# Ledger of designs, part 11: VHH binders against Putative asparagine synthetase [glutamine-hydrolyzing] 2

Target 1, 228 residues: Putative asparagine synthetase [glutamine-hydrolyzing] 2, of Methanocaldococcus jannaschii (q58456r2to229)
Amino acid sequence: CGINGIIRFGKEVIKEEINKMNKAIKHRGPDDEGIFIYNFKNYSIGLGHVRLAILDLSEKGHQPMGYNVDEDKIIYRDDELDRADIIIVYNGEIYNYLELKEKFNLETETGTDTEVILKLYNKLGFDCVKEFNGMWAFCIFDKKKGLIFCSRDRLGVKPFYYYWDGNEFIFSSELKGILAVKEINKKENINKDAVELYFALGFIPSPYSIYKNTFKLEARQNLIFDLD

## First folded at step 23 (VHH)

Design k77 (from k67 with S101L)
Fold by ESMFold2, fold request of step 24:
Structure k77 (fold): chain B 228 residues (1-228), chain A 118 residues (1-118)
Amino acid sequence: as target 1 above (228 residues)
Amino acid sequence: QVQLVETGGGLVQPGGSLRLSCAASGFTFSDYAMGWARQVPGKGLEWVSYIISDSETYYQDSVKGRFTISRDNAKSTVYLQMNSLKPEDTAVYYCAKDAWLFESEDYWGQGTQVTVSS
């Protein structure tokens, strides 16, 4: 599976931008894709997802996935996501999601670990990741709190790349997703220190990035944007 | 739409020279760094040389002093002059746009075989 997103201040996000990002990483999830767009007066967000789906039950696993807290309803159809309070795009596997369902007495309807993430985030906030045993990269948009919560598993198994220049935050499971909407690899954007390190060492060590303003979310890292 | 076409490979004896060329199209060539990578038999892919501008060139240690990368922005072409060739230089050589995204065929060519043998 793959995730994509754009958070932008001062300009809207259009669906075609997320379409381009999903197309760029389609090989990660050729079976299904989804898009969420939310344009608000002081920020705009687009979320994208591509996934592998084998079983007929995969409709309930569709992402972006939303949770309407007051109605206690999971939303997994793109045209209904405007009713959600919390929306996620997620790539991973939470191995203990059934144990967490029992531990926190969660009433669930989809049978997915994605739903468990959403409901535990609602109950525990950012601390929900302390409960997870698994591998993940996700982005949660919390409409009521006006924030974006991104997280990567403790071992860094699932990828999360992002671009941030002070005006827009763009993320993807792969750099190709970001490149679909932002040309981060023009020659003036090459970090020459990273190039020198590569030719000296055979790799680019952390915390260096080959492209300016472009980063990998590190293992065990969370990233939180206050949108207002 | 990006196309990279390598030429100039072949069979050469140790101590010989070859000049690789890569004709590029489908993008504004002068806006991007270019490079050469090689896949040595039994080993993974490795960077050989990288060029940002005429004065900003980089080489792996094993080829320094023997290989020279250059570019001609008017012709949208990058070159690798390979002198004093050794058997360990035997590889498929790939031209790359920017070259840090080896995952996509849109960023590198089909490759050209260079064989250095006695």
Scores: ipSAE 0.462, ipTM 0.813, lowest interface PAE 1.8, mean pLDDT 87
Fold by OpenDDE, fold request of step 24:
Parts: structure tokens; sequence; C-alpha cells
Structure k77 (fold): chain B 228 residues (1-228), chain A 118 residues (1-118)
């Protein structure tokens, strides 16, 4: 699986941009894809997901996944995500999702760990990640609160790249997902510090990336954006 | 279509020298950083040298003082002068385009075998 997203101020995100991102990382999940676009008065959001079906391909595993809190319903269809209060794109596996379901008395429709993440976020907020045992990278859009909440697992197993320039936040499971929609001069924007780090360490450590304004979310870290 | 063609590899004795060349095409060469990576069988690919410009070159510690990377933008070619070669330098050497390939192998050539042996 792979996740994509764009949060932009002052310019609307269009479906085609998310399509490009999904296409760029389609190899991560060729079985299904989803897109969510939300235009608000001062910001625009696009979320994308490419899906690898491990067992059975069904609508219950489709992402982005929405949660309507008032109705206590999971929303599966992209064209119905406007009814959701919370929307997630998620890549990973929460090993203890069944235990968490029991611990917090969650009623679930899909039987997926994704749903557990959504509902536990609704219950615990950002602290939900403290309960998770597993590997994950996800982005949650909380429509009611006007928040973006991104998280990466404690060991940084699942990748999470992002671009940020103060006006636009673009994230993807792979750098090429970002580059699919963000034009970057590939020479002028080389992060020379990152290059030096690579030759010193044998890798580019988080949060650095090879390009300026591009980053890797550090293991165990969260990103929170107040959109309002 | 991006194309990278490595040449110059071969068999040399320890202490010998080789000069690798990479002919690039399918993109504006001068707009990209270039580099050389190598892979030993059973091991991962590792960057050995990287060049942004003549004044901006980087080297793996193990090759510093022995290897020199250079580029000729007019010829769309990147070079790796390898002196004082050691057996541990034995590997397939690949030419690589673009900096983000530190995380990917999308634009590598076929490679050229370098064997250092007595």
Amino acid sequence: as target 1 above (228 residues)
Amino acid sequence: QVQLVETGGGLVQPGGSLRLSCAASGFTFSDYAMGWARQVPGKGLEWVSYIISDSETYYQDSVKGRFTISRDNAKSTVYLQMNSLKPEDTAVYYCAKDAWLFESEDYWGQGTQVTVSS
C-alpha cells in the first residue's frame, strides 16, 4: 500500500494531482486506489491511497476511509467521503488492533485495523498512537477540527516523505510521489548536508531528505497541522 | 529516455588504475548531479562518489584520496578515475543520475565490472 496527500493554502487541489501521485507509487498497491478532495474556504486537501490486496479485495479495505462520528458509520466510497468527519489514508499494520477494540469497547464494521485507528483517534485524539503496536504511516484529516494529523511508527518501518514550504504540504510513501506533482530543480535543490551525511553514515538520517524542503518523518513522530 | 552507459572496467592488479566513463543521454546532463555507485555480490549498492559541480564532489571514506570524480557537461559524461586500486574495490560499478536515487535504483546503467586481483 501507499499513501499520498496534498494540503494547500490559496489554491485548490485537483483530482488529477492525486491521480498523478497515486500513479507514481502504483507499484506499492496495484489492486485499488482511492481519492478524496476537499475544498474549504482557506485550504484544499487531497488524499490518495493505493492498495495491495493481501487476502480479499473488498470495499471495506478501500481508502481513504471516512468516519461519520454522529452516525457512527464508516464511509467506504470516495463519493460519499463528504459525509465523513474524519478521513484517513493509512499504510501499515496495527498488530494489537483487536486488543484495542476490546480495551476501548469499539464497535467496528469492517474488521480492519484502519477502522480501529479512526475510532480510537476520535476517542483519544493524538494519544491514540501511544496505544498502537505495529508499523504504520498515516494521515488523518479531522474535518470538524480542521486538523491534519500524520504519524509514523516507533521504528520508522513504514515510509513517510513530505514536502513543506510554508504554504503547501505534500506527502507520500515515496519521494517520487511528491515529485509527481511538485516541480523541483534537481540540482539547485540538492540538500548538500544530506549528501554529506550519507557519505559519513551510509544513509540519510531522518528527518533529512536528499532535496531541500523535503523530509522524512522521523520514527515515532507526529505532524499536526492546524488548518484554521 | 534516460540512458546511462558505463565503460572502462576490467581486471587490474592491486595498486593499478582504471578510469570509468559514463555516457549519459535522454536528459539535460548539466541540470543533474551524477555519481558512481558500486555493488559487491551479496551486498547492497553503495555510493562511492557524487558530483554536483567541479567544486562540489563527495567521496566515500574508503576511496578518498584514491578516486576522483569529474564531469564533462559538453560530452554529457561523468568519469571516475580510480587509482591505487585494492581488492576490496572489486565490484560492479554503476553510473547514476539524480540525487534522489540514494533511495532508489531507477536510473542506473548496466554497470561495468571492476576486478582487482593479483
Scores: ipSAE 0.733, ipTM 0.906, lowest interface PAE 0.6, mean pLDDT 93

